# Ledger of designs, part 8: VH-VL binders against UPF0173 metal-dependent hydrolase Caur_2542

Target 1, 243 residues: UPF0173 metal-dependent hydrolase Caur_2542, of Chloroflexus aurantiacus (a9wi57)
Amino acid sequence: MATLGRNVTITLIGHGTFHLTTPEGRNILIDAWVDGNPVCPEPWKARVRENLAAIFVTHGHFDHIADLVDLARETGATVVCQYDMVPYLEGEGIPAAQLVGFNKGGTVTVADVRATMTTAHHSSTIYENGQIINLGTAAGYVLRFSNGFTVYHTGDTCVTMDMQIIGELYRPDLVILPIGDHFTMDPRQAAYALKLIGAKYAIPEHYGTFPILTGTPEALIEHCREFGVTTEVIALKPGESVS
Short names: E, the ipSAE of ESMFold2; O, the ipSAE of OpenDDE; V2, 0.75 times the mean of E and O plus 0.25 times the DockQ between their complexes.

## First folded at step 1 (VH-VL)

Design s03 (framework fv_sipavibart; at its last look DockQ between E and O 0.01; V2 from the best seeds 0.00; counts 0 for: pae E 17.8 > 2, placed apart)
Fold by ESMFold2, look of step 2:
Structure s03 (fold): chain C 243 residues (1-243), chain A 121 residues (1-121), chain B 109 residues (1-109)
Amino acid sequence: as target 1 above (243 residues)
Amino acid sequence: EVQLVESGGGLVQPGRSLRLSCAASGFTFGDYAIHWVRLAPGKGLEWVSSISWNSGTIGYADSVKGRFTISRDNAKNSLYLQMNSLRAEDTALYYCAKGLRYYYGSGFDYWGQGTTVTVSS
Amino acid sequence: QSVVTQPPSASGSLGQSVTISCTGTSSDVGGYNYVSWYQQHPGKAPKLMIFEVNKRPSGVPDRFSGSKSGNTASLTVSGLQAEDEADYYCSSYAGRNNLFGGGTKLTVL
């Protein structure tokens, strides 16, 4: 229904994993839960690997990084992540040349995308051999493409006033944000986040994958109306694209 | 061809009100921030007000805050400036200008020819 | 604090370079990469010459260039030509506001 018209294709792979094709034709992922992801369509398991230039990682929970090491080693893609994940990933066998570690507020250019790491309020750990491993703090990204199209992926988070600052500084055209409740924003909180950010489009994520994630795009749309938010909600099914 | 046509200027007495309009064509009006900028005789350009694509972000120069109200109607491709409590120092040529982005802060790439407001007894 | 400062005048000979400064604070020129430059000939609407510090719109000659260091942005006009004689204004984002400098009258000698 919606047309972006900006030479960027955005595909929901499933849950919180997204595939994007840039104006230059570069393929990137945001997060890496693919092979074991119960909602990822089978054809997309192979397709995410094709000509993959970069993987941007929001945080270290299993539903966001389960396939990260395998994908990075198989494809040669550059992994863009919070600095504190770098030693862990290098120890898992990702070559140092593939790792771009930075931190909140910083900006790097990878795959012709200018990426700024933002705040997000969520935990970031992994369990390994009975140990909790700190993988830094959760993050979001502002992705600025070569033609000026700007995507703000909030990462897993609650609503925060920092989103107003991000909206003012970067003026995103499109926001990707969670609505699943329980571990992240519910739909009402997400509608308020869209009020703070002020974007033309929103793609909800991180809902319905497990029964406990009860938020729906329909509830998000209702609460956008409640707050007078004119952002157009683009509810993708896994495997669906908008461009 | 991008066109911005201002109207509603004129001669008014101090303390009175005037409403300016700007009709836009040749671009997708609803995708851009739009601005009012004025040029007073013998003075330089002064930014007056800006409004983001969806009216969610609005700014006013300190000199007009509380007296002027910017608004837009995206269905009509129109920008408005309601000017209340006019003062002699509001006398200027008022330009409507198109921004480069949904929000304002970047440059103004197309300007109208302006409409003259004269505030005098 | 809410003022962006330009020299009131600048001059250069044909074929030479001239640089016009635009000085603000960390809350505007220094804090954002949203500085623009406008050329205005008498009786005409302003024309955008530079945006986002150093970008040129289509149709603006490459002898116009922009830069920024700290709280000062600069417009450089190289290979000065007679038609470059005009008023030049900088503007900068300042939170929710835009600030214009006072303008610089460029004279080509």
Scores: ipSAE 0.000, ipTM 0.422, lowest interface PAE 17.8, mean pLDDT 90
Fold by ESMFold2-Fast, scan of step 1:
Structure s03 (fold): chain C 243 residues (1-243), chain A 121 residues (1-121), chain B 109 residues (1-109)
Amino acid sequence: as target 1 above (243 residues)
Amino acid sequence: EVQLVESGGGLVQPGRSLRLSCAASGFTFGDYAIHWVRLAPGKGLEWVSSISWNSGTIGYADSVKGRFTISRDNAKNSLYLQMNSLRAEDTALYYCAKGLRYYYGSGFDYWGQGTTVTVSS
Amino acid sequence: QSVVTQPPSASGSLGQSVTISCTGTSSDVGGYNYVSWYQQHPGKAPKLMIFEVNKRPSGVPDRFSGSKSGNTASLTVSGLQAEDEADYYCSSYAGRNNLFGGGTKLTVL
């Protein structure tokens, strides 16, 4: 199978949730939908809790934060999120000392990872107890590891020309991006996003979980060829890793 | 270890139908794309059809499209190829092959022994 | 008919190297990094030797290597042994299709 050779292990937990182990051996999570996630393998429901150092939150929709509060409280992990989420998450019971709020364009260092928050064109509102709660705007992350390996997680988004700026400034080695259609990019938009970004590797996500999410890795590969994109598509199944 | 066992081949007249089966063992069947590839006398290997892990993505060679239907039953670890409107040029040894991944883009790591289909009067 | 082209035959002496080409278009070999190579001995099923252009499955000796330049992929067999005499096929992903080359009969002299 595919190999990165950069001392970073990336595992698709399912849907939009990713587990990464850094070159320093630190465990981090991107988004937090685990226990109720229909595609999450049973062993990974326990494994995500092992020595979890940080959780990076792309936006506030249920399929990205359903287990966030519980995981943060159980593990003591640092929760890295858009500033507007901080009062809400503190109110839900995450200790203030575990919350690192920042915003798009900014960079923070957590778990030996330099994280820059990027823009994403998506909503970030939840419905709770009959109330509409705004949790800011959707975001992605550029994660730069200690050895220079760089991962760009676009978050939930449509394609945007801003991705070219992110590609040029940060030169990500690997992109994690949605291909499910309906709520995010379809495979053709995702292929165009890869053309703008220029990364060597791509991991598709946010597809196949529900019948409405119809995008496929095969369609992504076909449209990469349409646009002359040579990015290697690494299609992980829930529970699969690449390193 | 990984095993794929094809069955259902035989001698059949042009215009008729056959259904091939492939029984898999030694791996988690529902985790992989599975494929049909044929070897015709004197012609070499030809890809026939592929099906992803959940049947969500299916492909056919132009030579068989509209006549052949691939399907899988993950509970029974089985792959099928329904072959309709058979022609003399469909005469071949038909292999069942396991994909390297759950989608069908990256190659075939294990092959069965094949089942022979002869289309002749 | 195959769009992907291989030479029908190749030959080399024991201990030498031989390279087999697999030429397609920008819509298959040139467009994707999904080229695989198969060894087939008479009466036996094909065996995967190389996948994703240059990767080897467990158990395949490092004498077998793969590469790609533009629309042409290549299989190189170094240190030729008698057992390497077989038919070799390349295969490339081509969108919703997979294509096989016509095969190359390798003779070890």
Scores: ipSAE 0.006, ipTM 0.476, lowest interface PAE 13.5, mean pLDDT 89
Fold by OpenDDE, look of step 2:
Structure s03 (fold): chain C 243 residues (1-243), chain A 121 residues (1-121), chain B 109 residues (1-109)
Amino acid sequence: as target 1 above (243 residues)
Amino acid sequence: EVQLVESGGGLVQPGRSLRLSCAASGFTFGDYAIHWVRLAPGKGLEWVSSISWNSGTIGYADSVKGRFTISRDNAKNSLYLQMNSLRAEDTALYYCAKGLRYYYGSGFDYWGQGTTVTVSS
Amino acid sequence: QSVVTQPPSASGSLGQSVTISCTGTSSDVGGYNYVSWYQQHPGKAPKLMIFEVNKRPSGVPDRFSGSKSGNTASLTVSGLQAEDEADYYCSSYAGRNNLFGGGTKLTVL
């Protein structure tokens, strides 16, 4: 396994949910599909709840927020999300004091992490009471830790030239991006995304959870070679960490 | 003062049904997971079922899955256990217990005195 | 469903210390820091003595302590008193389940 050497621990919980420990020792989540996540290791269903300081939400699809409300209430963690989600989450029982709603291009500081919401080409809706509820638009995050370590989570998205802007503007050290195809980028698209971003490390996500998600880290690596991308791909299994 | 009071126990024949109730007071009922735990004669404590604050997370012991149904009414500060297809091995003192948090993984900080269920031919 | 194991009995003299073990697996005791201990006197409801491995509720004497190593949690009762004679149960989270040990009868000599 790769060593980041930046005093930040990143753990794949499963699918599109990640657990991170900051240099200050705070725990944060990116998205929240845990209890019902078929690939989430059983021990992590409780571990994610330990000293959880914040949850950064990329978008409103069920496979990303199924456990958001429960985790927020159980832990008191600050929920960071697009402004459009705030009224809905309040209605679901999350205290207003725990909600930080902002929008793309904006930056907030939560749990000593400077977080900028980015573009993502994807949808953000839920199905409830026979209706589709609009929760805004899909987003990504650039997370800057106190020690200067920078993580770019693309969110669910296709490849876009916006990624070049993010790469140049924020110079992320590590990228988390989907490679599963069907609902997000395939491995070749993801490789091109990495070319645009120019990060040293990449963690693929959103693959293998279901048979329909056919992308693989091996394919990503192959296509990185195709495009002359030198980014080191760190293929984590659920429950595995890199630091 | 936190208080939990169980009711609904009694003597029933195998295959019959029984519904237990638990009335809670002294805390905000809707903010905590609530649990059923039973103690059979001559045996130890056995977890039966748990329900989270919003009923979104429910668990059952393997021994009661498919037969028992847990539910709660936050407005009435009440917990229920519908027990169907009762068996002799279901004979026990049934406790209602308060969870430490919204989720039922952290333990049980308050207990009722229990209600006795006896299943016998 | 996984099994959590306790010794069926333990004993100690007045003023001494006794330790009760609770052994599970990496899917329960070893997998989470959600181990709790309960004291139960005859004819009484269980009482929470330790939660989250080593935290003590208000009103519980500091002579009760908890620890965990690997898949085994331990309850230690120091300065044993006559009133400590009771049944003790460990409990652990186990992925949408809760597990109880078989209980330990503590006798004070």
Scores: ipSAE 0.000, ipTM 0.518, lowest interface PAE 11.9, mean pLDDT 93
ESMFold2 (binder alone), look of step 2: mean pLDDT 92; pTM 0.935

Design s04 (framework fv_sipavibart)
Fold by ESMFold2-Fast, scan of step 1:
Structure s04 (fold): chain C 243 residues (1-243), chain A 125 residues (1-125), chain B 109 residues (1-109)
Amino acid sequence: as target 1 above (243 residues)
Amino acid sequence: EVQLVESGGGLVQPGRSLRLSCAASGFTFDDYAIHWVRLAPGKGLEWVSSISWNSGSIGYADSVKGRFTISRDNAKNSLYLQMNSLRAEDTALYYCAKARGYDFWSGYPYYMDVWGQGTTVTVSS
Amino acid sequence: QSVVTQPPSASGSLGQSVTISCTGTSSDVGSYNYVSWYQQHPGKAPKLMIFEVSKRPSGVPDRFSGSKSGNTASLTVSGLQAEDEADYYCSSYTSSNTVFGGGTKLTVL
C-alpha cells in the first residue's frame, strides 16, 4: 500500500534530498543537493524552488548541502540547522534572518511543522579550499505536521538503541533512513533500526547514487522479514511521490 | 465515498453483554484511529473509546473503563466494541467516527471528521 | 475527567448572528488549540463544522467561525438560516482523551 492518506506529500528528489508538502500546502526540503545531483530529475531542479518555505539540514556534507546557500538566497526559505552551522552559513551568504539554529533534543516550529532535532552517529566535517571545517555533529529530525502525521528522518547514521526511545516518544508514522552501506547503515542494519523504531512506513534513501552505495530496497525487505519487522517499505525512485 | 456503518445494537438486560461492529469503506482503514461516541436520550454526546491504527494506543472513558473493550480487524476494515456488564446508563445511540489530528507528544487523536449513522443500544428489564 | 460547559440553548433571528460558548479549564480548552465543533440535526449523524479552534472543513460555509480566549472557545454563526437550527457540540482535547460539552440547542426564530 503506497497511499498515506495524510495530506502530506513526500517526494524523493534523489539520494538524500526530500521534498515535502504540508497539509497547509507549504513546501519544505530535507537537505539540499539538487543541481549537481546526478539522479535528480530535470523537472525537479525547477520545482524545488517553487514556494520553498524551509530547508531542514541533517549535516554539512556536500551531498546534503551543495545547493543550500543558493536555494536559501534565491527563495528566501528559512534554513533550519544545528546551531554550530549558523556562523558558517551566514559567512557563505545566507541572511541571519533566514537562519534558525538549535540543537539535539530541542524543538522549533517552522512552516507549520514542529521539528525536533535527533542524534545521528555520523561526521559533519568538510574539506573546503584547503581547510578542514567542523560543522558540528550529524542530526536527524522528527517532523510533526499539523494533522499529527509524524516523519522521522534518521539523518546519515549507524543503527543505535536510542532509535527505540525516538520510536516510543514520538511514534513516527513514517521513517526515512539510509541503506546505502559504506558511509551509512547497510540494509540489514536499517532493518534492525526499523525494528527499534516501529513505524508503519519506511522510505529508504542514500543508495544507488554511486557504485559504492550498494544497498537495495529488496535487501532491506528481506532483512525486515528476517527480524519480523512489519514496516511497509516504500521504495521511491527519484521524482516519485507518496501522499 | 468515505463511510462508516455501525451494527449490533438492540435491547439487552442489565448485566448482559453486546458486541457492536463498525464497517469502514472508502478510505485506507488502517491509516486512522477510530472513536466510539454515544448519544444518550435527553443527554449529549459522550466519548466512549478510541483505538489507534495499529491497536497500540487505546483509551476509554472512565464511565466504561473495565467493562468495554475496543478492538479492530484491519484485514476486514472493521471496528468492534465489546460491552460487558451493561447498565441502564449505557442506553444510547452508538456512533463510530474516523479520528483526525494528533497531539505531538501523546499521539492521541483530537477530532472526528466522518461519522456513521449509529446503532441503538437499549439496556432495560 | 475534564468537563466543558455550554449553554443548553441559544436563539437568534433569521439573518442575525449567534455565538455559542464552550468553557473548560486551563488543562483542556486553555492549554490546547484542539477545540472542535459539531452540528447535529434530529435523526442525523453529527457533522464536523470547526476543528483546531478556528479551521473549517471543505464544504462548511465561512459564516461559521470559531475562536478561543483563555479557557473559553466560541462558535459564531452569522447570517442565520433556518437550516442552522440544530444541536451544537464543542469538543476539547485533554492530555489523555476527548471531552464533549453538554450541547446547545440553537433555535432560529
Scores: ipSAE 0.000, ipTM 0.413, lowest interface PAE 18.3, mean pLDDT 88

Design s05 (framework fv_sipavibart)
Fold by ESMFold2-Fast, scan of step 1:
Structure s05 (fold): chain C 243 residues (1-243), chain A 123 residues (1-123), chain B 109 residues (1-109)
Amino acid sequence: as target 1 above (243 residues)
Amino acid sequence: EVQLVESGGGLVQPGRSLRLSCAASGFTFNDYAIHWVRLAPGKGLEWVSSISWNSGNIGYADSVKGRFTISRDNAKNSLYLQMNSLRAEDTALYYCAKDKHPYYYDSRGFDIWGQGTTVTVSS
Amino acid sequence: QSVVTQPPSASGSLGQSVTISCTGTSSDIGGYNYVSWYQQHPGKAPKLMIFDVSKRPSGVPDRFSGSKSGNTASLTVSGLQAEDEADYYCSSYAGSYTVFGGGTKLTVL
């Protein structure tokens, strides 16, 4: 129902993966779990590969990077990630020229998008061939488009007062945030996060993919009412877009 | 033979625009970062701009930021430099140069250079 | 963006050696092992003489050697020949950009 009217299209691919089209018509991904993602619609497995300019990585868990190396190699997309992930991803086969490593508080411009890396309170360690590999710390992003439209993706996180600082400094129009509980915020924490951030729109993510991820958009909306939060919740199903 | 050939230079008035081209042959153009470097009369070499093999990383010298745009067409083995709002200080011989190492945007030596194209900005 | 400094001129006699310095900061010369040296004769394009601080491309005489200590890189030309008379430039990667030294005119006496 909602219309953003800002020449940016946002599509939920499923779980934690989002596809965005910029005002210039550039395609970008936030995280990269597509081919093995049980909730990703079949047509979107091919569509994410079309004219893909960049992939922004929040952290290194399987449900966020499972297709990262393949997508980057197939499309030539620039991979934007925390600096500590760069040696690992290069070792996995992503050319160094496609890797843009930076860190929290910093800003880079890729695909005409100005991206600031924010903190997220979550882990970013993986287990591979019996080895514990540290891929830095979990992150979120503030993405500012050429026309000033601003999206804050919190990453996988619990609620934190730092979200108020992000809201005041960057004034995001739209927030993407997890509501699944168990591994991330529950709907009540997420509603409080929206109170801290103060955005006009919110898109919930990271719920319903597995039985343990019990949070719902309906519960988020009820807790927004509890806290007097006027943010409009846009509950996208996998494959649905808002623009 | 590995070659880079620049073209498009000329005499232009301040405030106008000019587009330079660089044609590549004899190597896999798609694998290498390519750079624009200029030599002003009586001055030294000055790096102007760089573009990675896939256009994912682009850099500019502070003196040209906001005025110059680098681009490449990998299907045509060609590099471009769109130069807007030209100033007298932009007068120079403009070289395109190939990075020595494939896939890296780290300027580990420019092993192949063109002969350059002259840009003169004068009233 | 940073500045990298070279002496504007250097000279040496036939058969002797000369060293040209290239001084930057910890964010360019001192921060990366990606220092290059170029030779430019009048009317010609620059020629890569040294890359990665001390490595020579094929076809470059062994009379040319490079080194680095802290924020200063050096090009040494030994057994000077008349043909070595040229302008020499150092260059360094600096994270998001490339920086060139101001150039040194080498005269062979």
Scores: ipSAE 0.000, ipTM 0.387, lowest interface PAE 22.8, mean pLDDT 89

Design s06 (framework fv_sipavibart)
Fold by ESMFold2-Fast, scan of step 1:
Order: structure tokens, then sequence, then C-alpha cells
Structure s06 (fold): chain C 243 residues (1-243), chain A 123 residues (1-123), chain B 109 residues (1-109)
């Protein structure tokens, strides 16, 4: 497996949930689907709760926020999310002091990580107690660590030219992007996204959890060759890490 | 008709075993987490055990851990509770209950209950 | 082991209001927004009346309302009717699983 050499550990928990450890040894999550996640390894159900400092939320779909409120309450972690989610999450029991709401284009610093919210082309609603609740619009993140290592998580999205702007402005070292098809990019769109971004490493996500999510890392690698993309694809299995 | 129907209760001596069943109808059984909750005479409701739709996540109350085993057969729309090493304090009306589950995410409340089956442990 | 307490009995006159308390700690009732209430008539299964502190399932009249202040959750039954006479149980999430209160027998005078 590739080595990053930048004192940041990235673990795929499963589907769309990632666990990262910062250079300072702080633990953060991107999205929060753990307990009901069919591909989450058993040991990681307990481990995600250990020394959890922050949870960054890309959008409001169940497979990204199912355990958000419980994890925030249990650990005291800061929840970083789009501003429109704040009243809903406070209403669900997350203390206001743990909520950091902001929006696309903005930057906040949480757990020694400088986070910029980016655009993602996807929906962000839930159905609860007979009502459709709007939790804003889907987002991604550019996470810059204290040592300059930069991770771009595209969020759930289709390919968009905005990715070229993110690549040029932030120069991410590593990108996390969906390849599952049907609800997000397919492997060919994802390969083109990597061409726009220009990152050294890529970790695919949001595939194989359900039969309808048919994209594969092998197909992504093939299309990277098609487009002349030199990004190294790091295909993590649930529970696997790279550092 | 959306319902849960428990069966298998009865009188049993301490130290023996009993198996409870819960039959589900009127909803897609294999989409939901199902639970056992008991009501002991003169006491309140007590959560006993839970099982996810795919049997991948199982929990037990400390009072029954190591003695009771929850299982399900999705092809038969049935839930089971194998109760071993029964004690007098296991005497209760045992309910099968469903929690709302949205695409595998189990909610923290019980929206559908059966009528219960009575278990009496005495000698 | 978490413990939540309810008064063993409560009473009110027809047409009046009654409030039933459910008191825990910061590790259960006070710490989470996951308090539910169940109504049980003799010989019947429990029926969900309130979930997530204050939300009502479809079919439950707005005479039933829930609230929480600190470590105490409350079920309020307004406009009391004869059929409201039943046992009421609260349940709270306690960090891993739910814990139930001891139940309150409501008598409508």
Amino acid sequence: as target 1 above (243 residues)
Amino acid sequence: EVQLVESGGGLVQPGRSLRLSCAASGFTFDDYAIHWVRLAPGKGLEWVSSISWDSGSIGYADSVKGRFTISRDNAKNSLYLQMNSLRAEDTALYYCAKSPTIFGVVKRYFDLWGQGTTVTVSS
Amino acid sequence: QSVVTQPPSASGSLGQSVTISCTGTSSDVGGYKYVSWYQQHPGKAPKLMIFEVSKRPSGVPDRFSGSKSGNTASLTVSGLQAEDEADYYCSSYAGSDNVFGGGTKLTVL
C-alpha cells in the first residue's frame, strides 16, 4: 500500500465514513454511519468513539449521518456542518457548543484542521415523521492539516468543473471521491474528476455496499489510464488504513 | 394487518430452557430491527435483546447476557429467543417489538408491539 | 446501570390536565433527546404515544404532549378522558440501549 509520509492516518470505516488521525494525534470522522453500516468492521464500531474530536458532515442522507447525533452526544465531538443543519441537529440533542455551522466557500478551524466547505452536486434531505426535511445542499471539504498535508473529500457528487478550481487553489495531496455509480459518479466520471483535481493520491468510496453500487477501483484505474491520469489509486477495504 | 404475535411461553423450572417465537405479518420483516422487551409482575418494562435485519448487530441486557440467544429467520418472518439457565427473576410477560429502521438505521423507540407471551419460572 | 424514576401513580379529573415525570441523570434523560412514552391498558400491548421527547406518532391526539427540562422528561395529558386511564411508561436512551421507568398508573376521577 502507498505511504503518505505526512503524519496523517486515513481509515475507510465503510461506504462513505472515514476516520482520520491528525499530526497532533486527534481523531476526526468524515460522515457518521457506523452502527447500522453493513460493511463496518466490528472493532471499528468501538474504535471510532475513542478520542473523537470532530465529525465533518458532507450532507444529510441517512448513510452519512445515521450515527451523527449518538456519536456527538457520546464523545463530545465538535460537529462541523452546513449552517442549515444546525437548528435540526440542536433540536435532535447536540449541544449548541458542539455545533460549528458554516457554508460553501467558507473556512473554519476545528481540531487543528483548517476546513473549507466545497460544492457537491447532490441532494441533502431526510424523511422524518411524515415530513421531508431540507438539510441544505450537498458539500465536500478541503481539509488542511497543521503540516500542510491537504485532503479533498468531494462529497457525494457528479463530476463538475468546480473540481479544477479546487485543484488549482488548494492543491490537495489526496482526494476521496465516490465511484459507486447510480447515486454518484461512476468510475469513468471519477477518473475525469481526478484529471481536473491533479492530486497525487485518490481513495475511492461509496461502492460495493449494496448491489446497485457497481463501480470498482479496478474500473477507476482503467479509466485513469484512458485519460492519462497519474494519480495513484489507494483502494482501501473497510477497516484498512494508509499513513 | 401489521402485527407481531409471540408464542412459546409457559411454566418452567429454574435452570431449564424455553424458546420463544415471534411471528411478523403485514410488513417487510427483513427491513427492520426487532427486539424483546419484558414486563415482570410488579415491575416496569425491561429491554432484553435486539437483532438487526441481517443478524449482524445483536445486543443483550446484562441480566440475560450469556444465557439468552436472539435469532431470526427472515424467510419465515420469525424472531426467536432461546432462554437457557432460567431464573425466578426471568418471570415476565415477553413482548416482541419493532423499532423504526430507515435503510438499516435503528431508531431509539418502539413503534409496534406484540401482545406478549407469559413465562413463569418457579418450582 | 441507569435508573429512571416515575411516580407510581397520578390522578386527574375528567377534562383537566395531568403531568407524569420521568427523572434520570445526565447519562440518560438529561444527556440525550431520545425519550419515548408508552400507554398500556390492562391486557393490551404498550402503545407508543411520544418519541424523541416531544414528537407524536400519527393517530395520537395533541392532548398528549412531551417535554424535557434538565434530567426530567414529562408527559402531559390535557383534556383528560376516561380512556386515558392506563399505565404510562417512559423510556430513555442510556448510551448503549434503552432504559425504562417503573411506570405510572394514571387514574381519571
Scores: ipSAE 0.000, ipTM 0.436, lowest interface PAE 15.3, mean pLDDT 88

Design s08 (framework fv_sipavibart)
Fold by ESMFold2-Fast, scan of step 1:
Structure s08 (fold): chain C 243 residues (1-243), chain A 120 residues (1-120), chain B 109 residues (1-109)
Amino acid sequence: as target 1 above (243 residues)
Amino acid sequence: EVQLVESGGGLVQPGRSLRLSCAASGFTFEDYAIHWVRLAPGKGLEWVSSISWNSGSIGYADSVKGRFTISRDNAKNSLYLQMNSLRAEDTALYYCVKDLSRSLYYFDYWGQGTTVTVSS
Amino acid sequence: QSVVTQPPSASGSLGQSVTISCTGTSSDVGTYNYVSWYQQHPGKAPKLMIFEVSKRPSGVPDRFSGSKSGNTASLTVSGLQAEDEADYYCSSYAGNNLVFGGGTKLTVL
């Protein structure tokens, strides 16, 4: 497995949930589907709660926020999300003091991380208690750590030429991107996204959790060869880390 | 000021190998994609190969695929083209070219070129 | 792979405008806005004149303009001057490759 050598540990919790430990030893999550997540390893259901400083939310679908309210209330973690999600999450019981709402193109600092919200081409609407609730539009994040190590999480998305702008402006070292097909990019589209972004490392996600999510890291690697992309694909199993 | 200096060209027999080098200065080399483009008598400009800022994306023209290998050393501000199984049709002036960005789209600044002649 | 086509020659009188075409397919010029144009004088390296279909780098006069319609990109040189006499090449991104047109020799009469 690759060694990043940048004092950041990245763990796939399962599906679309990632745990990161920053260079300054702070723990953060990207998305929050843990307890009901069929691929989350048992030890990590407790471990994600240890000294959790912040949770970054890409969008409002259940497989990204199912445990968000409970984790935020239990840990006191700051919840970083698109502005339009704030009233909904406050209404669900997250204290206003823990909510940091912003929007695409903007940058906030939470824990020891500078986070820029990026666009993602996906929906972020839910149906709850007989009502259609619009939670804005899906987003990704560029997370820049204190030592300059930069992670781009695309969020749930199709491929878009805007990914080239993200690659050129923010210079991510590592990209986290979906390959599952059906609801997100397939492996071929994801390989093309890697060509646009130009990151040294890629961690695929959002595949294999359900039978309909048929994309594989092997297919991603084959299409990277097709497009001349030499980004190193780090295929983490749930509970595995790279650092 | 941007400067690209190619070297390594010469007269070589068909089937042999040459390695071209390009020394870059005047810009942050690690932030830009770099290309090899050749000018052959009667054919005009022909794109040969490209490499992104971090070597994460590499492309080759169909005419050289499997025979040429592009590489870069960001610590040395240098670009290379390993040319194997050379053919008469590879005869050309070879330019090292800086892109406008980290992406493989444009040919912003060109060196003066190094001549490769494949003949016996 | 992809092929883009330019006329082998073009000519115009001093002060006139001349247009050079670059015709590709829907998989290159027709789909991507990554068309660029290069000027090459004998014995000199090429110079970028236009990128992203219609944008000019700093130092390129506004007499040089670019456009695109369907599968054809065009370079227009207005107010022709003697020093505009050169070879002109178009280039297009083609999904995983870059492709040059065959070049157009522009003669200023």
Scores: ipSAE 0.000, ipTM 0.418, lowest interface PAE 16.1, mean pLDDT 88

